# VH-VL binders against q8wwc4, part 7

Target 1, 195 residues: q8wwc4
Amino acid sequence: STEEKPQQHQKTKMIVLGFSNPINWVRTRIKAFLIWAYFDKEFSITEFSEGAKQAFAHVSKLLSQCKFDLLEELVAKEVLHALKEKVTSLPDNHKNALAANIDEIVFTSTGDISIYYDEKGRKFVNILMCFWYLTSANIPSETLRGASVFQVKLGNQNVETKQLLSASYEFQREFTQGVKPDWTIARIEHSKLLE

## First folded at step 1 (VH-VL)

Design u07 (framework fv_burosumab)
Fold by ESMFold2-Fast, scan of step 1:
Formats: C-alpha cells, sequence, structure tokens
Structure u07 (fold): chain C 195 residues (1-195), chain A 123 residues (1-123), chain B 106 residues (1-106)
C-alpha cells in the first residue's frame, strides 16, 4: 500500500465533541438567572452565546491579521498586550489557523460562569466560552498533534482538507455603577497555537 | 475586481538596491497576505517571502537572508519589496501575488498576480 | 524544503489531444498542491487548487488529481490557447514550485 492513500484522505472521521453535562447546564441556567435578577434584567444566556460566537469569529480573524489596534475595545488591554507578542511570533500559516469563520464553528459550549467582586469593590461577571471550529489552514500534523483532521465535500465533488481546533474565550462584563455595560474578552486560550 | 499593479522595469548596477511596488485594489488590502515570487529569464518560479499587510510582519526565504525587506503602506494599499546587494543572478521578473484566503479557505497559493516587474542587473 | 519535480519537461501535442502532466513531491503533502498556467510574457494564472478543485472561470477540460506525493494535471481536449508552461506548487509548508512543463502545439 502507499502511505498516502486517496481513500484514507477522503474518509471523514466522525467526531464526538461530547454533550452538555446536565449538572453544568443546570448550574449555568441558575447563574444566568442570578445575572438577570440582580445585574441585568435583559440578560439571556442564549442571546449571549450567539453574540459570543459572533465575537469569537470577529476577534479571531483580527488576531490572525495582527490588527491589534482594532481589538482594543474588544479585548482587555493587558490580555491584548500579551497576545500581541505571541501572535506576532507565529508563522503565517499558524496565524491563519487562529481565525474561525462563523460557518465553520462546529460546536459551542458554555463553560464556567463566575460572579465576583475585585479588591476595589468592582462587580464582575465572567463567562467562559469554548469553541470548536474547522480550519483549512495548512499546519503540519506534527505541530498540531492531537488535532482531528478530516476532509469534507462541499458541492460539486470538491474535497477540502480541514483540521478541527478549539479555543476558549472568557468574556467579562463589569456591573459597577457608571461603567459601560459592555462585554470584553478577558482571556484567550488556544492550546495548539498559543502555548 | 481584484487588481495588483506593479511599478515599472528597472536597470541596476551590481551592488545597488531595487525597490519594487505593488498597488492593490478591488478588495480590503489588510485582509489578505501578500507574497513575492521571482522568475529569472527562461527559468521557473521562486518564492521570496510573505508580508502581512495588516500588522507588517514578514517572513522570507533563507536564500535571501539579510538582503530582502518587505514593507507596506496601508494608506495607499501598496506593498514593497526591496532587494539589496544586487548580483547579476538577481536579474528576473518580480511578481507580487495575493494569498488565497477567505472565510472558508486558506493556503499559501496565489489567486491573483501582479503583471510583473523586470529587474535587470548589469555592469 | 519540499522539492517538486515535473514530467515531462516538455511535450508537443495536437489540438484535440489528451495531455497529462505529472508532479511529484519529495514528501507527503496531502492535497496541498495547485497548478498554474503561464503564457509567454504573462503572469501565472491559477488553474486548480487543493489538487483537484477547478478555479472559477477555468475551462472544464482542465482537471487535477492525486494525493500524497503523486499528482496529475489533465487537459482532456487540447485547444490552441492551451500552449503554455504549467507549474505545480505545494503549500503544505512555505511555497515551492515545480520546474515547469512546456506544452507546445504541433
Amino acid sequence: as target 1 above (195 residues)
Amino acid sequence: QVQLVQSGAEVKKPGASVKVSCKASGYTFTDYYMHWVRQAPGQGLEWMGIINPSGGSTSNAQKFQGRVTMTRDTSTSTVYMELSSLRSEDTAVYYCARESYYDLSTGYYFDYWGQGTMVTVSS
Amino acid sequence: AIQLTQSPSSLSASVGDRVTITCRASQGISSALVWYQQKPGKAPKLLIYDASSLESGVPSRFSGSGSGTDFTLTISSLQPEDFATYYCQQFNSYPTFGPGTKVDIK
């Protein structure tokens, strides 16, 4: 047999990304209710998740293009400063892999929700969102050990090779009196590209 | 429509530097990586390097180590390639080429090319 | 760096002929291969990307196949405008090009 069999590359792996833990789902709903009841009467976890997905697609694209100035209102300043050095150092094909297209986000999971006060008495809500997305960026297999690779056919018998990657974005909103009610990204983790 | 327009032909002496420009139009300049590829007369294509028009980061082929500098000007949607310490073997047509990249595809291959700039190095 | 070789280096064919050009990579590149057409005095034109996908606006007589290390460009019925040099290029790492195959019309 040849090492690169066309049939093997055209075979699509069935990827099981898991399903929501019922206990975590209940906890998430309770925390969402607490946010609604005590901080923001208009908060909805469903609406938030859709917005977070849009923000992830947008921010990841800007990061891949090193458009850091355009990210200053979306990403916490200290986080952006740290990411600028890491992202700028990446090879361009790795930078391209950071970008998630909205249509290629396969699975979204709401992780931990934290409600807390800092040492200055400021009130915060942090929501961790985990995204699984497909990328056509061509990154050597050895660099992305453990990433799932599969081919998909998208009309007219065309075959595209895609890799499944994941990223975790933590969204933060401050509820302190007089502060703008805007969400910012307080943490970005991408174990395969930013470690 | 996408168009890449390069500067005109140049004749240089050995040891000089040349700076070739490539003006992009018909798309958002900072959304696509730009590459430089050259072709000596009667020879094949040779990749020189890549520039991110957004952040200005570059990477070049090892063969051009220390001699090639790529820059861009976002206000004019123009990328530049400067090659220093020119030798007769640098005589070639130099192309800028846009990397194929949009929401559903990515790769270091080129969907649009400039018309080419002939650089002749002669004594 | 990944080396690409093409065969034949040149060929002559008549209008209506089926033309086959091959490209071999020094290591496995999956489907990360593209084909360009270059006419004398012109910039290269993208024909096929991802080994077998036809670029928009390219005539259907052009097709690509292959995976891993062995790739083929086929022109099913050669036309006068097809006389040109054809290059393969890999994008599994930083770009490298094949040496080209010149197609002359008899």
Scores: ipSAE 0.000, ipTM 0.435, lowest interface PAE 19.1, mean pLDDT 78

Design u08 (framework fv_burosumab)
Fold by ESMFold2-Fast, scan of step 1:
Structure u08 (fold): chain C 195 residues (1-195), chain A 124 residues (1-124), chain B 106 residues (1-106)
Amino acid sequence: as target 1 above (195 residues)
Amino acid sequence: QVQLVQSGAEVKKPGASVKVSCKASGYTFTSYYMHWVRQAPGQGLEWMGIINPSGGSTSNAQKFQGRVTMTRDTSTSTVYMELSSLRSEDTAVYYCAREYTVYSDSGYTYFDYWGQGTMVTVSS
Amino acid sequence: AIQLTQSPSSLSASVGDRVTITCRASQGISSALVWYQQKPGKAPKLLIYDASSLESGVPSRFSGSGSGTDFTLTISSLQPEDFATYYCQQYDSYPTFGPGTKVDIK
């Protein structure tokens, strides 16, 4: 019998998100300035981050719904091919956990910014974006080791459980003369859901 | 998915040579540098050198200069590391490791994928 | 050659403890430092790159800080699966590794 309920209490775990490192922030700003100065006079890391956040919310929802045809213009072909197999093989609760609502994204961090040239002289910029978001999807604890769990008491005594997950999306743009100025997603990582 | 699969354990006598293989899959083999790193039992990690699978150019740590030879076979997506004139101090687990491709002032970066390791034992 | 030292060489901690590991470079390396976790019998696994950037899929309890010559890896609340040896690596020149710090969870 479960008639006697264990004492209900608020469960909040201390969340250690990526902290603001002044030196890393300065380095990111310097690289953003170099992109602005030498590649694209209209580039702004702040505007890029806002756009990347929107792209993450949009792409993650399409992935969760297995709408891969709608991702062909947004995600690199080889990445999308690999994702199709992995995502379609996920249980429905794991698929649902991939989706991030824009309003549930609690933290966004700009990771590595790469500026490089290949042997053919093509110019590339890759920006790694890390997103932390809340999900109400029911996922086994073994899958979410280390994830923070929240229990929220609503006004009508309704208790909602949410888990904090992270995902990393790498955006790439080619700046070679004559190439279209489009950002594409060159890498998607979610180690708890996408192996 | 990216995978690096290495050859099996080897037992060698002092003065012999050993050749370890590392087969790559799940990515474009020639687009990433491959490194070799070893670890003696109970000891730390030691960098041995780097190979560019595109073209086959190599650069080895000074300690191994003249004893280590790195090669690759693009048809099988495999990198090889041959160490000659083996000594007991060469007893170690040898790892291949893929270097993440990103801009760096030094040209070097960090290792995002590692092989499972190959134990090489040198004993009399 | 850039030399790295780590402190402490080993430590024992209980589940839930905050663990701090330091790495010191013989010369300035800016933020060109990486942290790896190695469990017994396994290959190293990337945790943190560019001194403070968390690798995708690594639990948020891991964090890195520092620049120049002094760097720190922090585990905010140690878990049983964190039993491992932790290595720092620099890439301001050809790669070199620290000697490692062994974290023993009873």
Scores: ipSAE 0.000, ipTM 0.409, lowest interface PAE 24.0, mean pLDDT 81

Design u09 (framework fv_burosumab)
Fold by ESMFold2-Fast, scan of step 1:
Structure u09 (fold): chain C 195 residues (1-195), chain A 120 residues (1-120), chain B 106 residues (1-106)
Amino acid sequence: as target 1 above (195 residues)
Amino acid sequence: QVQLVQSGAEVKKPGASVKVSCKASGYTFTSYYMHWVRQAPGQGLEWMGIINPSGGSTSNAQKFQGRVTMTRDTSTSTVYMELSSLRSEDTAVYYCARGRYLWSGYFDYWGQGTMVTVSS
Amino acid sequence: AIQLTQSPSSLSASVGDRVTITCRASQGISSYLVWYQQKPGKAPKLLIYDASSLESGVPSRFSGSGSGTDFTLTISSLQPEDFATYYCQQYNSYPTFGPGTKVDIK
C-alpha cells in the first residue's frame, strides 16, 4: 500500500454529458471501416453499440443476482471465474448497484477497437464499450466518493435520488473461418464496485 | 439503533492467544466493513485491520501480519479478532468499529471495547 | 505510512472559550480526514468527516477546516461536556491516527 492517492477523492466536478475524445472517435471510425472492409460487410459500429448496450443491461443484472451459470455463454470462462470471487464478496447494496436498467443508461462511449491474430492464426476483434448509468440502489454515499448524485422526476409529483456510475465491458468476436459469429465479453471493469 | 457489543475482558499469559468477538445489530451486517482498532493504557489509537463481512476477505496492518486473524459469522452477525503470540506490549483495549468509505475508511460506530491484559 | 501530528498535546480552557486543535499530515491527504472525541473510559465518537462535514447529532459548535496537509478542529464555545481527548485520523491510505489532544476544562 505505497500508493496513497485514490481517484475517488475527486468531488464537486461535473460534466453534463460523458464525452468521447475526438481523436479516439476518428480512430474508432477508421477501425470500424477496416472491420467492414476486410472481415464483415454486415458490420456497423452503430448497430453493434445498440446491441452492446442491451448485453450490458442483461449481463449486469445477472451479475448482481450471482447467476453465474447463465453467464457461461456470454462471458469468457477465465473472466467469469475471477468475477465470481469479486461479486460474491460484495455487500448486497453494492451487488444491486452493478445492475443497469437499459432505460437508465445515460451515455455510451466506444473505447479502443483492437484487431489482431493469435499465435494459432485466429482472427479477433475486441471492442471496448464504456457505459454511464443511473442507479437507485441504496449505497451509502460516504462509501463511494466521486459518484455523482441526481434527482430524477418521474411525473409531476415523483422525485427519486439516483447515483451515476460507469462500467467498461470489452466485447470480443472471432472472425476465423468456420467459427460461430458471436460476441462474448472478455473483460468487465467497474472501479467503484469491483475494485 | 446500531450497536456493536464485544466480549468481556481477558487476562492472558505471554505466548497465549486471545479471540475477541463483536456482535452487530441494528443494520444490515454485510453492508459495512468492520475494523479493529486498539488502544494501550494512556496511549493513542492504533489500526489493526479490516474485514468485509460479506465475503470474509481481510487486510491487516503490516505490524500484525502473521499474528492477527479476522473472521466473521454471518448467521450471528459477529466478527472475531484473534491475536496470537501475545506480549506485554499487546495489553490494550481492543475495539471493533464500523467502517464508512471503502476499504480504508473512518468509523461511525464503535464497540464498547474489550480489555486484554497480558501478564503472568 | 502517513504520519499525523497534533498540536497542542494538551490544553486547559474555560467554558465559553474558543478552542482550536491542529492536525498535520506527513503527505497530502486531500480532505480525507476525520475528527473523533474520546471521553475517559469510553469508545471514540465521530465528530467531523471529510475534513469539514459535521456528523449527524453533533453540536454545531464543532467545526473542521483544512485540506492537503493542514487541518483544524474548532470548538466555538466550549461546554463542560467537551472535556475529552480529540483525535484526527486520515483515510487517504490505510487508517492512521494522530497522537491526540487532551482538553481540560478550568
Scores: ipSAE 0.000, ipTM 0.446, lowest interface PAE 18.1, mean pLDDT 80

Design u10 (framework fv_burosumab)
Fold by ESMFold2-Fast, scan of step 1:
Structure u10 (fold): chain C 195 residues (1-195), chain A 120 residues (1-120), chain B 106 residues (1-106)
Amino acid sequence: as target 1 above (195 residues)
Amino acid sequence: QVQLVQSGAEVKKPGASVKVSCKASGYTFTSYYMHWVRQAPGQGLEWMGIINPSGGSTSNAQKFQGRVTMTRDTSTSTVYMELSSLRSEDTAVYYCARVKGYWYTGMDVWGQGTMVTVSS
Amino acid sequence: AIQLTQSPSSLSASVGDRVTITCRASQGISSALVWYQQKPGKAPKLLIYDASSLESGVPSRFSGSGSGTDFTLTISSLQPEDFATYYCQQFNSYYTFGPGTKVDIK
């Protein structure tokens, strides 16, 4: 005898997370140590990552709602100016897809860490954070080439379609003597929504 | 305990200005945005504006543009709302309220309210 | 600015009754809607956020539903402490409150 086959078909792709380049992992650890050793004894990449995740959820929500006035102190002025034009031109479903709820962020990764000095002797650290998050926003398939799509089911209840998207936020802090130690967002990239 | 404590009731004449304070305690003041909401006697709630206590940036309702100024003092964990050119229609209870978290903007902690009466 | 309307403006109910309050937005707001309870002389209290999420400490008899333009707050079995005014509030584009629905004892 055979059983009736389950309805969950074949749109779910195998998503492999956590297979990062081991050389990049080592370099990230070394640069985090250098920040701790030479710039900030209180710096922790783990605590930074948790804070960055919260900042991403908050900022992405404000962007999706076009509340640019509230972002003036969190996002670099030139970055915010560029984002205003792009975000306001997005259709509502694309705006909704920009927003990440903290509980829907499935993976975070620390990208490149840059430590540099400008021509005026100012000291900067930039940390690139990459976030993978789920969204229920209805986005046409032609817009999301290569995005992973899967269906979520709860018993005999409604099936919800969710899409996995990624965004990269670059955080910058100035360590020059006498400057307040605040992080600002120096770059936002979303390959599917913010070309 | 997470609390917002507002300044006491005020009576003002038309044309004057009023400055209401809201002192936060029990949490990291600069980590949460703060709203100002008012309610005229017997009427509903009306949003006035929001302030980022970290950087001091603000966004105000169009109706109050040019009349409302929101500021903060990080050393005392206090936000302020100043409303100028007062009219009798500005008689209301004024509330400060904290944004619940980082991924949505519901107001989870409210001040007790400050009654501002504008009369001649 | 997004406008919110609530229906009914007021209602009378008895303890144990099922109460339903609706909120309509002038344009789509996704799930960006919050419900508050306010008792006379008191500040509002958060009940439901993100259209359907129950705030911690709020009794399970309260529930929210809806998306887009139509939203509902339901109290499954009204208790004496539930007699209050209920407000919806959107946060999709700035912030707007509905006019409120007063729930009075019959």
Scores: ipSAE 0.006, ipTM 0.498, lowest interface PAE 12.7, mean pLDDT 80

Design u11 (framework fv_burosumab)
Fold by ESMFold2-Fast, scan of step 1:
Structure u11 (fold): chain C 195 residues (1-195), chain A 119 residues (1-119), chain B 106 residues (1-106)
Amino acid sequence: as target 1 above (195 residues)
Amino acid sequence: QVQLVQSGAEVKKPGASVKVSCKASGYTFTSYYMHWVRQAPGQGLEWMGIINPSGGSTSNAQKFQGRVTMTRDTSTSTVYMELSSLRSEDTAVYYCARGLSYTWSFDYWGQGTMVTVSS
Amino acid sequence: AIQLTQSPSSLSASVGDRVTITCRASQGISSYLVWYQQKPGKAPKLLIYDASSLESGVPSRFSGSGSGTDFTLTISSLQPEDFATYYCQQYDEYWTFGPGTKVDIK
C-alpha cells in the first residue's frame, strides 16, 4: 500500500522460511527411533543435528579454500573427486560464498532419513540435512534469482550486504558389523553455486 | 588447560633430518587440526603444513613438499614434524599450533623448538 | 599464492598513542584474516580473527577492520605490554603470514 522508494536505503528483509511439513517431521522421528531401536542405542537425532551443523560449517570452509586433502576423511571419495573439479573452477567470490560460519547459519532442517541394505548385506543410514546461512560474499545478481539480500549497518559507518543461501549435505553411516562407526558426507548440493 | 608441549632444542649437520614432537593436552586431540609454523632468527612466520589428527591426512606448503612429513600418534596425543635434507636456511624455531575449524586461526601455540643446522 | 604485505615494517610510539597497522593482500580474501601479537622469545598470540572479531581475553583497545584486500589493526591507546611484533595471516587459500610490523618504544 505504501510506495516509499528512496534512492538509497538500508533495509533488512528477513526471509521467513517455510514451515516444516508435519508429515515429514513425523516420518523423520519414526526413522530416528528405528535407528535407535535397531542400530545404535546411543543415537540421538538432536545430537546428530548439532554435529551435522558443525560439520557443515567446517566442510564448507575447507571447500571454499580448496583444502581438499583435509576433506578425504569427511567426504566420500567419489563425491570429493567431483567437488574438486567443480569448486576449483569457481570464481573466488563463489568459492567464498560456499563457506558458512557457524554463527551465520539461520536455519537447519532434517530432511529425508534413509535406512537400507545393499546387495552385499551392508547396512546404511543416510540423513539429509538442509542448511540456510548468511554470507557477505559478493555474488552476481543472476545467481541471486530466488535468493534474498540483506543490508545491515556495521557499527556507525559501515554497511554490509548479506545474502541468504542454502545447501544440502547428506550424511551416511555404515552399521555393518566390524565397520568403523563414522559419519561421512555422501552428497553435497548447492543449487546456486554448484551446477 | 589446553597445552602444547614441544620437544627440546636440536643441533643438526647439513643433510641430516630432524623430528620435532608436539604433545597436546587439555582437549580432544582428534577434534582440532594441528599446524606447523617456523620462524628463522630475526625473520617472520612461515607456514609449513597441517595435519588432521583424526585420520592422519596432511597438506604441506609447496616449498616443503618432498622434505616434510607430518604424522601423529593418537594414543599419546602427539603430532610430529620431520624435516629432511637439512640446510643452514632451515635454522629456525619450529612451532606447532592448534587450528580452529571455523576461523582457521591458531588459538594455542607450542613453546617452540629451536633447530640449528650448522657444521 | 596469496601474498601479504604490512605497513609500516616498523614504527616507534609512546604509551597512550593510537597505533594503526595495515595489511594488504595480493587478491581478495573476504574477511579471512587473523592478527597475532608476538613478543621477543615467545610464541605468537591470537588477537583478532575473521578480520574484526576480538579473541576472548584480548583487551578492547585492540580492534580490526577491513575486507577484501585492505585490513587494519588499531591499538587505541598503546600500553607498555603492547610493544611487540604484529603479524597478519590469511586463510582464504592455505595459510600465509605477512612479514610483520614491529612496534618499538619512542
Scores: ipSAE 0.007, ipTM 0.543, lowest interface PAE 10.9, mean pLDDT 81

Design u12 (framework fv_burosumab)
Fold by ESMFold2-Fast, scan of step 1:
Structure u12 (fold): chain C 195 residues (1-195), chain A 119 residues (1-119), chain B 106 residues (1-106)
Amino acid sequence: as target 1 above (195 residues)
Amino acid sequence: QVQLVQSGAEVKKPGASVKVSCKASGYTFTSYYMHWVRQAPGQGLEWMGYINPSGGSTSNAQKFQGRVTMTRDTSTSTVYMELSSLRSEDTAVYYCARDLEYYGAFDIWGQGTMVTVSS
Amino acid sequence: AIQLTQSPSSLSASVGDRVTITCRASQGISSYLVWYQQKPGKAPKLLIYDASSLESGVPSRFSGSGSGTDFTLTISSLQPEDFATYYCQQYDSYPTFGPGTKVDIK
């Protein structure tokens, strides 16, 4: 029989995202304390998360516009070269879906925190940040398998239909003596748009 | 109904070029990447490249670079694959296939076009 | 390029048998693996995507598993219409296919 392609798994009702589990939150706080205690007395995971959210909004917008020159100081060179090929090849509607407005980021989660030394004795901290954001970009429902589609309403405003997407950005900082305390993006993952 | 319909079988001499067409219907043509995959008689599947029907940008497998050209016509919802400097080892069934995800799963396939290269 | 190998290259089985086909990648590809069924003279048919997700309209006797470098396609109870060649394909990078596994009747 000629079966049709499956319709994507979308929900058209309001979705409550909830919060990270308590154990994960505790582990994240312990690792943040270790960064503070041993590398940077001024480090705060709360302040970092707010900054990472701003960076995500900014970087995702530049990626969607293929403004790679402006990303050279924010994104690791090897990562940027790989992204340039992938993003430039995307259809315009997919490029638009990469961009997250700061006001449309609905949930942020801190993932893995890695603390390590390389073979040259350089000290690094990598923090994985996961973002869930709303987009009104017009992309085919089949392309967004498993994506959530729901209505957003604030007060008495008209209901708007948007799609919920997620992206993971890994931030890296070098703590070697004499290095400026700059964060760079060492990894970008977007399973729906960047594979 | 979603369909990909390809042009008919071709017989070519070595050194000639062949242009295979693939007409899409039943969906928004510019919203999905289209790939070309070939299969020599009794052999496995070999990816050749893809085209973005929206912008017309293409990426070809290294083995076919310089010999393959992919184009599209949005007014007829048709993609084309032209292979030049044909050799006997290019004898194969050529398929077009719709990419459900960018660079991903091929959910809809054309029926295939047999291209025979013989002297 | 990411290379895929399949084991076995061919097998003979009877109706009702449990059939297992393995696909191995030369490097980690997460879950970015697809399985196709191809019958003689026909185009390939999508069976499984994202390593374990069953395509709509595909019988539940088909299942996929694995992640990273090792993947398995299983047919729990082989039917007459399942005698075909099965291909794995990765999409972590530019697509590459495995060499295929032919499932033949005993």
Scores: ipSAE 0.000, ipTM 0.437, lowest interface PAE 19.9, mean pLDDT 79

Design z01 (framework fv_azirkitug)
Fold by ESMFold2-Fast, scan of step 1:
Structure z01 (fold): chain C 195 residues (1-195), chain A 120 residues (1-120), chain B 107 residues (1-107)
Amino acid sequence: as target 1 above (195 residues)
Amino acid sequence: EVQLVESGGGLVQPGGSLKLSCAASGFTFSGSAMYWVRQASGKGLEWVARIRSKANSYATYYADAVKGRFTISRDDSKNMVYLQMNSLKTEDTAVYYCARDYYEGWFDYWGQGTLVTVSS
Amino acid sequence: ETVVTQSPATLSLSPGERATLSCRASQSVSSYLHWFQQKPGQAPRLLIHDASNRATRVPARFSGSGSGTDFTLTISSLEPEDFATYFCQQYSDWPLTFGQGTKLEIK
């Protein structure tokens, strides 16, 4: 017989910061309800989104510092091995741009939610989260073509120039009986830095 | 050089208590999950307790055989992991190893082990 | 609970011979199985992770294969230092479980 595989999500790009699609909002709420009803009575998409934002800020900072051993429990090992090669090869200014401070995350969007069983009957939920964040990292505009540029002045402070970047993190949890109830990052995409 | 050094083992009477310590060096301790794994003389390995890193809120897990009697804890400022063993039974007699969990049960570093003997 | 069973319990061979050690899981563990080597008086050492990947500093003569329920550790040409006890461990199902071990002895 044909072997089934987990669903893959395509990289989502958006040239402007916008509001969530109403259809996507309804779809997300229905899938969140299904996770709650059939898999985990403690699940909340709102709580998950806040936790995912914190995870993004934490993981992106560790990646920018090449502290891969601190990511072993947060990121799937196959993904971490691939990321280690890609991140280590980046220039220092690009590494710095990977890091998102939690207070600089300007928009968060929940992408596709996948609920599925693999060939062995294991139960999985994958949630794609898209983050838009500001960075003051010194990156040439040619490298960040299409990124929005902000000039910021707070009170009597110096004017700051910031670039708007986006990253997509896919979170996975297995709900199979006897499995550890932990979310892990199964995919990281950054169109400007990790292509 | 990575090193895990256990201490605190010894002879104890049934019903007694003992606290094991494991000192870690040579890797980023705060980012690693830590396990205690035991091995009775001439027998196989048995997982006892697990403690996750700070990033996972120091979540703890125990084997059914020790649940309610043993407590795993850690002190990241000292690179230490501990196992408090209460209400010890003769079947708890074993060499206790401290092990680092690289990811998902992938034990890449082990200590030398410390012997715990529970007998009257 | 997924149980893993190793066979044979004891294997007596001479240096230069090929060793084949088996590990069988009570239900499918996919490729989520590790192999460890333990010498008398020493802690276990990781040899093979995820069924077929050699750990750091493990000689090429060690190889692992299998998926699902049946797994094999092969040592292509035994060296004197290879005579030890070998354990398999699954991490597909919680709790983690180890096999009883196979003792590899010099004939």
Scores: ipSAE 0.000, ipTM 0.441, lowest interface PAE 16.1, mean pLDDT 79

Design z02 (framework fv_azirkitug)
Fold by ESMFold2-Fast, scan of step 1:
Structure z02 (fold): chain C 195 residues (1-195), chain A 119 residues (1-119), chain B 107 residues (1-107)
Amino acid sequence: as target 1 above (195 residues)
Amino acid sequence: EVQLVESGGGLVQPGGSLKLSCAASGFTFSDSAMYWVRQASGKGLEWVARIRSDANSYATYYADAVKGRFTISRDDSKNMVYLQMNSLKTEDTAVYYCTRELYDYFDYWGQGTLVTVSS
Amino acid sequence: ETVVTQSPATLSLSPGERATLSCRASQSVSSYLHWFQQKPGQAPRLLIHDASNRATRVPARFSGSGSGTDFTLTISSLEPEDFATYFCQQYSDYPLTFGQGTKLEIK
């Protein structure tokens, strides 16, 4: 599903990106229907996307604050281990740029949806979500190549410059009978800040 | 044929309690999320509560106006969904509808049960 | 919270005329918008789901269009039974929200 959130609340001078992506929409809808038909009659890609957006805001904030103990139930162990090393080594301004405020997420897109069974017959669904968000963190232009720059007026003569960044979070849930129906984050990609 | 039948409405004093029931038939009840939606006389529809299926651990969600006062529950063995309403206020006066969700939309609604909170 | 606003509040028309009802969302809901019909003393009835898809048993004279923030329900030629209140609903965000309704009444 293609989802867009408008930037209506801010007094912003903005560059419009022109990246409307309906190309994955049909594939996403078919896979969402298959999840609904075979795994969860209540599954809604729209509801999932809203939940994923809130999870992204929450998890990204905890990552930026290096509160890794609070992420142990939300992020896969292997992923969290790798992230600890990478995030703690980041400069403070890069750490701050990892965090997305819920009201600063400007665009959410559903990427790949994978439906599969492992060798023990366990049933899994993985959904890749891409988030575009604004950050006030000051990061060198070389690190943010391709990002758009925005200026926001906060009142009177205050002007704040913001950068547009993207991050991809992959969510996984096991649908095997008797397993708790929790989504966990199985992958986090941020090519500009994380290797 | 899908049917939803609400019951339990009536007149109560402010601060009182009522329990609404909804009997479902004609579909696999245990697979569906169930909702309560209310409508005050001459006004629009307002979502009240949601309960998910057992595949989602019967997760419950409430509108801010009723959070802490109302409890939604279900009994899949009886095809019933319930709404326990406590600490009722005059602003809770409305027709309460039971509805099921199919693929992100409310395809069937009950006929509603009237709850009047008045002294 | 995503708010949806309907206009006009009341629309007075005669049978055979075309009705156009509007629904605007406070932020983009993509195509995640439904339309319901409600007659006095009756429960709401689903007419259009996901902006443009007619529900089962809904006559062809009903059509929906729009995307993002602006949506329209059109009744191409009004029948006497079409005089009712119409509500739009978004499901892009929780809490789910409904418009205040457009009352379609006979002139």
Scores: ipSAE 0.000, ipTM 0.500, lowest interface PAE 14.8, mean pLDDT 81

